VH-VL binders against AP-3 complex subunit mu (apm3). Designs and how they scored, part 27

Target 1, 249 residues: AP-3 complex subunit mu (apm3), of Schizosaccharomyces pombe (o94669r175to423)
Amino acid sequence: TNEFFIHVLERVSAVYQPNGKLAFGTVKSDMECKCQISGMPLLLLSLRPGTKLGNVRFHQSVNLKRWKQHPDQIEFIPPDGKFTLASFQTDFATQKSLPVVVEAKNKLDGRFEVRIRNTGKKSVENLKILITIPQALKSVTVTEGNYIFRASKYTHMEEGILEWSVKKLAWTSPALVLTGFLAPLKKDANSTEESSSYSKLEHLDLQYKLQGSTLHNFKVESLKMLNHPDKKSYKGVKHTIIAQNVSFR
Key: E = the ipSAE of ESMFold2; O = the ipSAE of ESMFold2 at other seeds; V2 = 0.75 times the mean of E and O plus 0.25 times the DockQ between their complexes.

## First folded at step 11 (VH-VL; framework fv_disitamab)

Design r6 (from q6 with heavy chain R50W T103Y, light chain S92D; at its last look DockQ between E and O 0.01; V2 from the best seeds 0.00; counts 0 for: pae O 20.5 > 2, placed apart)
Fold by ESMFold2, look of step 11:
Structure r6 (fold): chain C 249 residues (1-249), chain A 123 residues (1-123), chain B 105 residues (1-105)
Amino acid sequence: as target 1 above (249 residues)
Amino acid sequence: EVQLVQSGAEVKKPGATVKISCKVSGYTFTDYYIHWVQQAPGKGLEWMGWVDPEDGETYYNQKFKDKATITADKSTDTAYMELSSLRSEDTAVYFCATSLGYYFTSGQYFDYWGQGTLVTVSS
Amino acid sequence: DIQMTQSPSSVSASVGDRVTITCKASQGISKYVAWYQQKPGKAPKLLIYAASSLQSGVPSRFSGSGSGTDFTLTISSLQPEDFATYYCQQYDSYTFGGGTKVEIK
């Protein structure tokens, strides 16, 4: 068959301040390709005009002279089979947000709530929410999914980790809710008396997979075969967003 | 306990400037926005803007962008709002407010409020 | 901008009555609505967030409902301390409804 496949994987790392403001964000992307075209096709991949690829590393088949003149165009003669065409970074700089939105609230009696919802147009998959628990945890209730709590002695850290797993969060789903209760702090380390004092939640990590969507500042516009302009061998571009290190600090 | 304590009532003449303070205690001041809300006599509530105490970034309701200047002093855990070129229609109670809840992409509801500061502008 | 149209502007009611207050948003805002109670000379007090979530310390006679554009605050059995003015707020861009004054009949 004479087909060419492109799969763009966008791996997102982001840190949000407690007020929900983005402090830092990085998107590391790979263009994974598979070439099943016979001969020596000369291909031109065009990105949205004005696109700039940060810290880009290209496959050896890329015409670097063309790219230096037109940084939104990638001209290459692909090898047979699977290869990585480019690895790069793009800015995560606009008000445009990730599709999974988190709301967390601490209450004075040691109860906390974490609400999640999907604001995109596609389901997210393999959603994991890692909640750093600063003190002993009495109980947890979830509206959907499963949870595992790993106390601090099992995390090799001073804090426990509450993992909430949801296999699929559809765009049309109502907000999902986790409710938990913190145990009170002791008045001191050598006392059995409890304080009415509670630490607040300050850290959540999200992990998920989103197929069929891309971040707003990156788009493949076209793929052309320059040495046979009348042929169509392009099967479209698959996009997967992998949120690996989205944290709330 | 979380508290937002505002400065006392002010009486001003038209054309004057007033600066209202909002002192915060009970949480880390730089972690959350401080919002300001106007309530004219016998009227409802109207949001004016916010300040991020960490870096001083502000965002204003377009109606108030030429009237109000919102600032924060993280050395004293105090937010300020200055109203310039006062007119009689600026007579109102002014509240500071915050939320210890958060969203990544949208605004906040206000679970903590200052007691309000009455500013009276009389000819 | 998103306008919040709150109705009625006032309600005359007796202790024990059910009171219903509505807000309509000019466009869809999902569940991003809060409700506040304000007594004369006091700051507003948060009752409800996320359209239906009850703030801690708020009596269970208060409830909220709705999503999209139409939202409701209900007081199931009015108490003497509930005579106040109530405001809805959308918190995507921070607009308040015009308020509803609940007065003793």
Scores: ipSAE 0.000, ipTM 0.455, lowest interface PAE 17.1, mean pLDDT 81
Fold by ESMFold2 at other seeds, look of step 11:
Structure r6 (fold): chain C 249 residues (1-249), chain A 123 residues (1-123), chain B 105 residues (1-105)
Amino acid sequence: as target 1 above (249 residues)
Amino acid sequence: EVQLVQSGAEVKKPGATVKISCKVSGYTFTDYYIHWVQQAPGKGLEWMGWVDPEDGETYYNQKFKDKATITADKSTDTAYMELSSLRSEDTAVYFCATSLGYYFTSGQYFDYWGQGTLVTVSS
Amino acid sequence: DIQMTQSPSSVSASVGDRVTITCKASQGISKYVAWYQQKPGKAPKLLIYAASSLQSGVPSRFSGSGSGTDFTLTISSLQPEDFATYYCQQYDSYTFGGGTKVEIK
């Protein structure tokens, strides 16, 4: 094949408030390419005018003079095979929202629920939900996927991390539910007598990936081979969102 | 080199089933979705659903969810669509289609199509 | 579902004429529109993607424009091989327009 492939990997880190409002976030994006064009092609990647690449670092083959003069154009001679053309970082607050919605509910009797749903139009892959469990865990059920509880090994308390893993969450899937029950607290450290008190779940972390883009106003308009303008090698741009550290605090 | 070759025309009675094949060549079958599109006689195009040939995941237009079953066999590079409980309203040409471009932020446009399979449902 | 309203439903034209076909989306879809040509008994053929990007091998007399909700396919100088039916498609959720038949006058 005589083709050039572009895959933008968008790694999202975000912190959400309990009300669902974004407090802080970043998107670290890598333009990963694969060159299957023979010879020494001189390529020009054109972006939509006004596209911003925050804190950008380019592959060494990029003509930095052209980029400085025309910050919507990336001229380069690619190496054979796989390479990273550009890496940049943007403030997630100005980007598109993530499609996975998580809700946590606490009951007075120690029951809690964690619900997840996919509001996007693409399947979410390798979904992992890390739930901070503040006291002894009595039981867990899930509507789908697997779970494991990792008790703290460094404290004499019965807290830990409940990890819920779902391989795929399709767009049309109903909300997935994890239900758990906390054991009641002791009245004091020396007593076997139970209290009716229960802590609340206050911390969730998510990891997942899907096809799609978070980037606002990012657009590759064209890829041209300047030294052979009659050749057509561009097949478009693939975007993958990798949610790495998405937390609810 | 890229081809989507569909099975031949079929004539069925009401209530029957039909299974249409779409054999792929010229690219890696498991890398791209296969879509199905209905065209009733003298009518326009209507998207029916897709299958991911890698793992068999499907997504359907709600209109066709109870009518169509879309599958893929990656050992033979062939996608299938089965239509059940056929009625006269199911008489149409059915196309398979795919996109070999990388996915943009929104879904896919179809740059390769099968030749179409006419299914006729007659009493 | 996003509805695509295509107009006109048909047009009679002569070789060399400029032909304009429009599609209107029921909600904003940015530039995520494709245009297809279909001849009788044949599969559709992709002409335009991303509202204005010309598919490889498609003659330059075809052009597309628009963003948001209003989209246009233009054939600048109609050729004999261009008599066909044309469809727009939004490809976020795969809704086609009703089609426009371009006939010889």
Scores: ipSAE 0.000, ipTM 0.395, lowest interface PAE 20.5, mean pLDDT 83
ESMFold2 (binder alone), look of step 11: mean pLDDT 90; pTM 0.934

## First folded at step 13 (VH-VL; framework fv_disitamab)

Design s1 (from r5 with heavy chain F104Y; at its last look DockQ between E and O 0.81; V2 from the best seeds 0.00; counts 0 for: pae O 5.5 > 2)
Fold by ESMFold2 at other seeds, look of step 13:
Structure s1 (fold): chain C 249 residues (1-249), chain A 123 residues (1-123), chain B 105 residues (1-105)
Amino acid sequence: as target 1 above (249 residues)
Amino acid sequence: EVQLVQSGAEVKKPGATVKISCKVSGYTFTDYYIHWVQQAPGKGLEWMGRVDPEDGETYYNQKFKDKATITADKSTDTAYMELSSLRSEDTAVYFCATSLGYIYTSGEYFDYWGQGTLVTVSS
Amino acid sequence: DIQMTQSPSSVSASVGDRVTITCKASQGISKYVAWYQQKPGKAPKLLIYAASSLQSGVPSRFSGSGSGTDFTLTISSLQPEDFATYYCQQYSSYTFGGGTKVEIK
């Protein structure tokens, strides 16, 4: 088969402040390709007109002179098989928002709830919720998925991270819920007596994968084979968003 | 713009009941607790209780558990506090308050307050 | 129940003075302390949360410190608009300190 595949991966990191406002976000993108075209094809990849790639690093086969004249066009002769055509930054634009909504609440006597929902129109995959536990965790119940608690190596108070893993969160799913209990605080740092006050959650991080969507309205408009303009060997473009760390304070 | 707008001042006789409202706008009402705080004339602040508007779960200061009933109506984005069997010592300004932190673990300090409702109890 | 003992109950000070207010919790409460300013006839205004974090829009002359049971609010150089009553609050179970009135000498 004479096919060329493009997989655009957008890797997102974001930090949200205690008031829920976005403090910082980055999107680092890769165009990962697989060439199954025989010979030495000369390809022209056209992006949405006006697209500018921030801090871009190209594969060695890219015609940099053409790119400088037409920054939304990438001309290259691909190697056979898998390769990375470009690595670059795109803006964390407000045109689209991340689809996973998180709510965490204190209840009574150290009980807490973490609720998650998918507000998008595509399933979220490989969802992992990392909950920082400042004290010993007493018990946990989840409506879906599994969990494991990993103690910190350097914690004087047995801190750790509760990992909640969910393979798929459909946009039609009801909210998923984790319920847990935190240990009471100590009366003093060196006391064995328990306070009537309880620990609270401080940090929560998300990781997940979202296929078929793009954050920044980034689009491959066309791929043409310049040295064989009558052939139709181009078969597809795939977009994936990888939320690497979405942190909440 | 986040707003908590309370009902107006009330003058009541001893033994009466009063119901104070707190209408919320500018955020999703069911996502955050609504708290109530008493301030008697010339006195400090005293927390009375809270409600979770999502499921109606309440938590009261023991001092007020037989005096106050805190509710929420998510169809109107309004929280209420009813004070029963009013006595002259219940004369105070009553505030509603909330916290819009992303994680409730660290965000249950009160960054938004209603304007206060004066309840006066006299014969 | 967790008591918050706030001191002093009042202080007379001049513009430019450094003012220190303390709160002591009867039991450990980690960093779960907020500080509020209240002027007559107004709702309280949040100054500090999580013991030492400055709320948005609050002047940098306000600072907080402490963890566990002992907490401090400091006004480094008192301004005319800072004459008010200040309250600490532990927000693990929401009790307030008794308040500190800062007034003009």
Scores: ipSAE 0.176, ipTM 0.649, lowest interface PAE 5.5, mean pLDDT 84
Fold by ESMFold2, look of step 13:
Structure s1 (fold): chain C 249 residues (1-249), chain A 123 residues (1-123), chain B 105 residues (1-105)
Amino acid sequence: as target 1 above (249 residues)
Amino acid sequence: EVQLVQSGAEVKKPGATVKISCKVSGYTFTDYYIHWVQQAPGKGLEWMGRVDPEDGETYYNQKFKDKATITADKSTDTAYMELSSLRSEDTAVYFCATSLGYIYTSGEYFDYWGQGTLVTVSS
Amino acid sequence: DIQMTQSPSSVSASVGDRVTITCKASQGISKYVAWYQQKPGKAPKLLIYAASSLQSGVPSRFSGSGSGTDFTLTISSLQPEDFATYYCQQYSSYTFGGGTKVEIK
């Protein structure tokens, strides 16, 4: 007991343009805590000196007057158990690049390939690749992981989402490949005959997790118990980046 | 800046061979197809074929499959098209073209073009 | 092979006129049509992709429509710089239409 855990979560959403450049990106950050300290401890959390959390929203227990005077210090009386101490957000365009590179090509006879590579220095976890399928999907193979096709319940054209799941993509891994085949188009709107033309992939979305990484130079320096200044305080600090939805068009 | 720069004009005799180049800069050469398009004097555009520079896979217009050989050299970021057994009707401007995007599966339309290479075949 | 039949082969029009160019595919090609403008001695320039999407930097007087087999390029108010030849292209197997030469009266 007498432990206080901090998990800094940075949730990223991004949209990349067809030219490969970032069109839009946000980072929503949360300091999620778990208090296992008994009583009513008055805690002072100190961040790296000079840290400023713009547009921050605090847990109701935070002393806002102290924060205004010292933006790198957070004074509060935590509730028991899990709670969110602070939430803030920044524009992703000014941050470090994301490590997952995606390449997709239409090939011959309705064949397509999607290649995924980790260019970072940490493993990517719980990778999910969501591929929009505009017409009937004939077959799929993957070099790793599992897939599920979820057909749209509102369309008769067999449109749907192909979900490719990979538990871990190590930064030392070779590229992972999904290969699939789409059905031919109809010759005419009124015909059951097949065209020599095929549907093409148009959109792809990613979700994943990066453990032990941060987009900011955010650091917890110390945790003090102000109402018992001689008493040792304990902290465990964990950083995670969650790519919530990274879209490629 | 994305650029496709083609080799200069060529004058050839019937029966000869010509190899025209398309040097790419401003993007990763192996990520995207290179296409070739013929335009005979006073005529329209006609697609000839494409190459995937990553693995060398080609796809040809049936009309040109015995005339043209399309290749890519990833060590120099250059695509080539060789025309064999030239005849007077092969006189044309030849363009290379590509389509870019981070993921551009439905957009194999040509948003970048080379300047064109005139090949003249005369006796 | 998929043929693209483009009409008219030429059109003569005045500045300010609405010009319509059509293209018909021999087989269904969904929205996979591009439109190009080519001026003499130059490489073609992309105007429209995916049947109706306007390429960056192209004036809004250009528009495209269609799906399946029938496609249209429209210039809502012809300008002097629009003198050129226009091509449709299906990009499932990359066949071009025969072209339409637009001449300003």
Scores: ipSAE 0.298, ipTM 0.682, lowest interface PAE 4.3, mean pLDDT 84
ESMFold2 (binder alone), look of step 13: mean pLDDT 91; pTM 0.940

Design s2 (from r5 with heavy chain F104W; at its last look DockQ between E and O 0.60; V2 from the best seeds 0.00; counts 0 for: pae O 6.4 > 2)
Fold by ESMFold2, look of step 13:
Structure s2 (fold): chain C 249 residues (1-249), chain A 123 residues (1-123), chain B 105 residues (1-105)
Amino acid sequence: as target 1 above (249 residues)
Amino acid sequence: EVQLVQSGAEVKKPGATVKISCKVSGYTFTDYYIHWVQQAPGKGLEWMGRVDPEDGETYYNQKFKDKATITADKSTDTAYMELSSLRSEDTAVYFCATSLGYIWTSGEYFDYWGQGTLVTVSS
Amino acid sequence: DIQMTQSPSSVSASVGDRVTITCKASQGISKYVAWYQQKPGKAPKLLIYAASSLQSGVPSRFSGSGSGTDFTLTISSLQPEDFATYYCQQYSSYTFGGGTKVEIK
């Protein structure tokens, strides 16, 4: 088994303002490899990163002189098995939009509605929607998936968290909907009487995986074995985008 | 740049109907609620109602329920308000305004406003 | 449903003065209050949302405070362009206060 596997993981953290404008975003990427090539292969990996790479850190086996001279090539002698070849940071502010679109709105009488859609061309996996609940939650329904509500005493925060989990959101699926009901506000701090006004939702966070896509058209162009040019090896490349902390505030 | 452009001033006789338009540009029309606000001469602001352009759902101030009909046409990015059976007390400036209905809402304040449409009801 | 009582109805002030306008809600509305400025013949302009958050492009001399039922708009140093009418609004059911006209002495 003369195989070498590369998994490019791009982890996104982003904050969006209420008007939908990106306030802050970063992408932290790792090239995770698995080497199943016998002997001591000297490998040359050629990349087309698609954007400027920042804060690049390499595995100790990497020839740093080669990288300095040709910053799209990584020359190394891999260890056996799994290892992280490189880690780097890229800019998110010039990136195209993420495929999961969330819309959240208050309805009458404390009712709120959260809708999610997949606007991409790949299924989104392990979708988790975290909704900050400022006071009390009466009930929840979902069209798909399941939910868990953690009241403030279990979050160790001033607010509760409603977590909505969906295993897979296909790009052909209609929008999925969560509906919930908030408790009314009190007339004042010293009253047991209820106001006709309700709390409103203020924050939402997303987490998910998107396999088979890249943020910057990052591509592994080639893998060559320099010290055995006549020997063939199998190269497998997989790309995953992980939305770790995508917030709407 | 977000803009709300309203139709021009109208002079009507009692009993007539008027339809005011509010054309929106610079954002996705269906992402926001469209509200209507009355300001009688020398008076303050009074909210009349809103429409969700995505599904046409409306919510009215009870005072205006039988006076106003609010609609949205997402093919033209335009909201409308029709006032029926006009009386002299309906003389006012009418504003359209937007709020962020789909992005986390402590945000249902009115962030963009049309220029206003004066409707004068006189014999 | 929810009434917003705004005071004073008018203020005479000079450039550089500190101006304070208050609104009281008839029921608890948390922080769901906006403040608008309106000049004659013009549409209202949003100044403050969520009781204390400053809208983009609004000068820092404007500030808001309050929660529950009692809310305040403050202009720390009045400028010539600030002579206008100011409205509070609760946005649970969209009721406006009666307005406060700020006039030059």
Scores: ipSAE 0.090, ipTM 0.617, lowest interface PAE 6.0, mean pLDDT 85
Fold by ESMFold2 at other seeds, look of step 13:
Formats: sequence, C-alpha cells, structure tokens
Structure s2 (fold): chain C 249 residues (1-249), chain A 123 residues (1-123), chain B 105 residues (1-105)
Amino acid sequence: as target 1 above (249 residues)
Amino acid sequence: EVQLVQSGAEVKKPGATVKISCKVSGYTFTDYYIHWVQQAPGKGLEWMGRVDPEDGETYYNQKFKDKATITADKSTDTAYMELSSLRSEDTAVYFCATSLGYIWTSGEYFDYWGQGTLVTVSS
Amino acid sequence: DIQMTQSPSSVSASVGDRVTITCKASQGISKYVAWYQQKPGKAPKLLIYAASSLQSGVPSRFSGSGSGTDFTLTISSLQPEDFATYYCQQYSSYTFGGGTKVEIK
C-alpha cells in the first residue's frame, strides 16, 4: 500500500503552585510510526530546519552518523508495521500553553468548589479531576459529567479519592463546577462528637487528551525515499498532547 | 513584592465612624482572602472577619458583627473595614492580613500583613 | 468556639537558651495551626504553618510540632533578634492564643 504514518505524542507532567505558577514540568515526546511500504525503503525524514531533539533515543534502524552531522534529518530503514522511531524531550511551556484552567477554593462550613474551563481553541477529551479527600465526604454536585468517590479503605492510601470525569470539554463551554461538602473533624479533646472545624483540601490532579495540537513548533517538513526518489511514500502526520500527572499544590 | 499598605492613624470622637483602607499590591488581589485583626494597647491579637474579594462573601467573628463592616473593591485592589459607633474600648491598632484559600494549599494562615492603623477614640 | 490556650504567658531567657512554647486547642483542629512573631510596634510575621512547616526565609532554629489539640513552637538556640511576642493561631476559625513574651534575662 506504500503508506507511512507518523504520530507525534507529547506527554506532559507538571506541578503548579497555588498562585498558578509552574513549579516544574517535563514534556516527553515519541514519534510513533506505522510502515506499510513494500521492499527495503531507505527513508529520510526532514524536520523543520533548526529543530532540536533533546535527549534523543532512536530506533535501531537510524543512521546515527548522519544524524550527528545533520541533527534535523533522520535516515532509516523502517521495519514493517508499528514502531517507535524516536523518543525525546522538548522544553516545557508555561501554564498558558496548557488549556485546562482549574480554580478550587475552600469555603465556609466544609464546602469547597472546583471550577474548570478550557482556554484553548480545541476540545479537551477524557478529562479527569482527582481530588484527595482527607476525611469523610458528605455530598457532591456537578454541573456536567460524572463523579465517583472511593473512600480510603478502597484506595490503598491514607485518603479517599473523588474522581470527576468529563468526556469532552469544548473550548466554547462555560466553566464547569463541582461543589462538595466535607464532614466535620472530631472533637479529639475529651469528646466523641464532631468538632466545629473541617478538613482542608490540599491538592488535586488532572488528566486529559488534546488532539491536533503541539506545545512547541515541531514540524515534519518532508519524507523521502532515497533509493526511489520519485515514489510517494508519505501520507500523514498527527499530533496529540497527553496531559498526565498535572498537579496543583 | 506583596505589600499591604493601610491608611494612616485616625483620632475619632465617641459615636463616630471610621473607614480603614488596605491596598494590596504585588499579587492578584482576588486570589486572597483579606482579614482584619484587632490589637488593643498592650494586648493580644483578635481576629475580626474576612472578605473574599472575588465575590464579596464575608465571614465575621460574632464579637464584631455589629461593629465592623468589611468590603473589597477589586477595581482598586483595596479592602476596607468600617467601624461604627466608636467607643473608647475600640482604641486599638487594626491590621489587615491575607491568606490563600485554595484547596491545594495547607490552609488559610496569614502570610502577609499590613503595617497596622492606630484608631484612637477620645472625648 | 475553638479556644487556644497558650503557655507560658512570658519567658525570661538568655541568648543561646532553648525556648518551648505550647498551645492547646479546645477541639481537634488537625494540623491547622500557625505561629507568628511580633516585635513592638510592628505587624506579626509568620514563622510556621500547618503545625510544622517552616515559612520561607525563617531561620531553621525555629520548629513546630503537634497535631490534634497539642502544639509546640521551639527555638533551639535563642538569638538577640528573637526577643519578641509569639502567638499561635488555629485557622479553621482564626482564634489566636494569648501570646508568649520572650524577654531577656
């Protein structure tokens, strides 16, 4: 069928401070390929001139001598089917590069609110918001999506986890809201009854997928078959951002 | 660079009203709860109330609920506390202070304080 | 509501001494305690939050401990600049302790 597919995946892990500033973050990227070219093609993949690939690990078929001389060109003989051509790191963008914004506040009498919105130009898929709950949770309401609470006895952790799932968050959607109510603390000093104090929530985590976008100006310029220079073997390049371990604390 | 700058000292007669300002700079004003704290001469600290500048929600110490009115103006990044029907026992230094109320912090401790405003009530 | 009983009310100490200040809450408050230092004519300054977490820029000779109802602030080796009044605060409803004045012998 003489087709070659490239899927660039950017996997983001980040920690944000309470003021919304990035504490640290990493972006690890993979070029996942599928080769359906007959014969023994010698391919040359050219990236945008000046592209830098940090901490690159290549598939065994890559001519490393060529790459050292021309670091925006990757020469290789692909195996049939699916394989990973390269794994590398790219510079992390600021919070302005990630489209999901979260605001969460402790309120009076154990009430808390979590608001989310999409500030980008593409829909966000499979959004999960994981909230660590230090004690009992009285009730939850959401404006959209579903939630499930797993108490600490089911999490294999010291705390419970409230999971809020939204299948799709369009860039045109209004902010979505979760409202929760925590149970009071116990009156530890000489009492078995409830304290007038409440737990405070301390952090949450996000997971989501964003298709058709990149965090950086990464581009495949061309794909040529060196041993058959007039043959068309290039079909498509896709980009996906996978946000995982995006934390606010 | 976070600064809380309060209005200057006030001398008032019994029965008067005073309005103390607290201007916040160096951070986004609506990210903070603004608290007010009384310290009578030679005495300890006593919390009076707070405001959320984002939506104007207030929460008062019951002792001060009839004495103080706390507000915030997010167009000028300034919080206010008005004390009404002043008496001699209202003579004190009044502090504003900030806290972050975000779930992902360890609480609403007071991380930034204004310099204090002395209010003296005399005949 | 929640009372904070701070002890002692004053301490006479010398430079280099270890100073321990305690607070007891009337109800369980988990780790939600802060400690402040106040010098005469000045605003309070945050030292410790969440019972034991040291605020940025605060010397390591200050430490805090406790959970539930019983909390302590410790100054491991008192310095001349540490002569001040110290307050605990529970920040579920913002009650302060009565204060502890640390003064030079």
Scores: ipSAE 0.069, ipTM 0.621, lowest interface PAE 6.4, mean pLDDT 83
ESMFold2 (binder alone), look of step 13: mean pLDDT 91; pTM 0.939

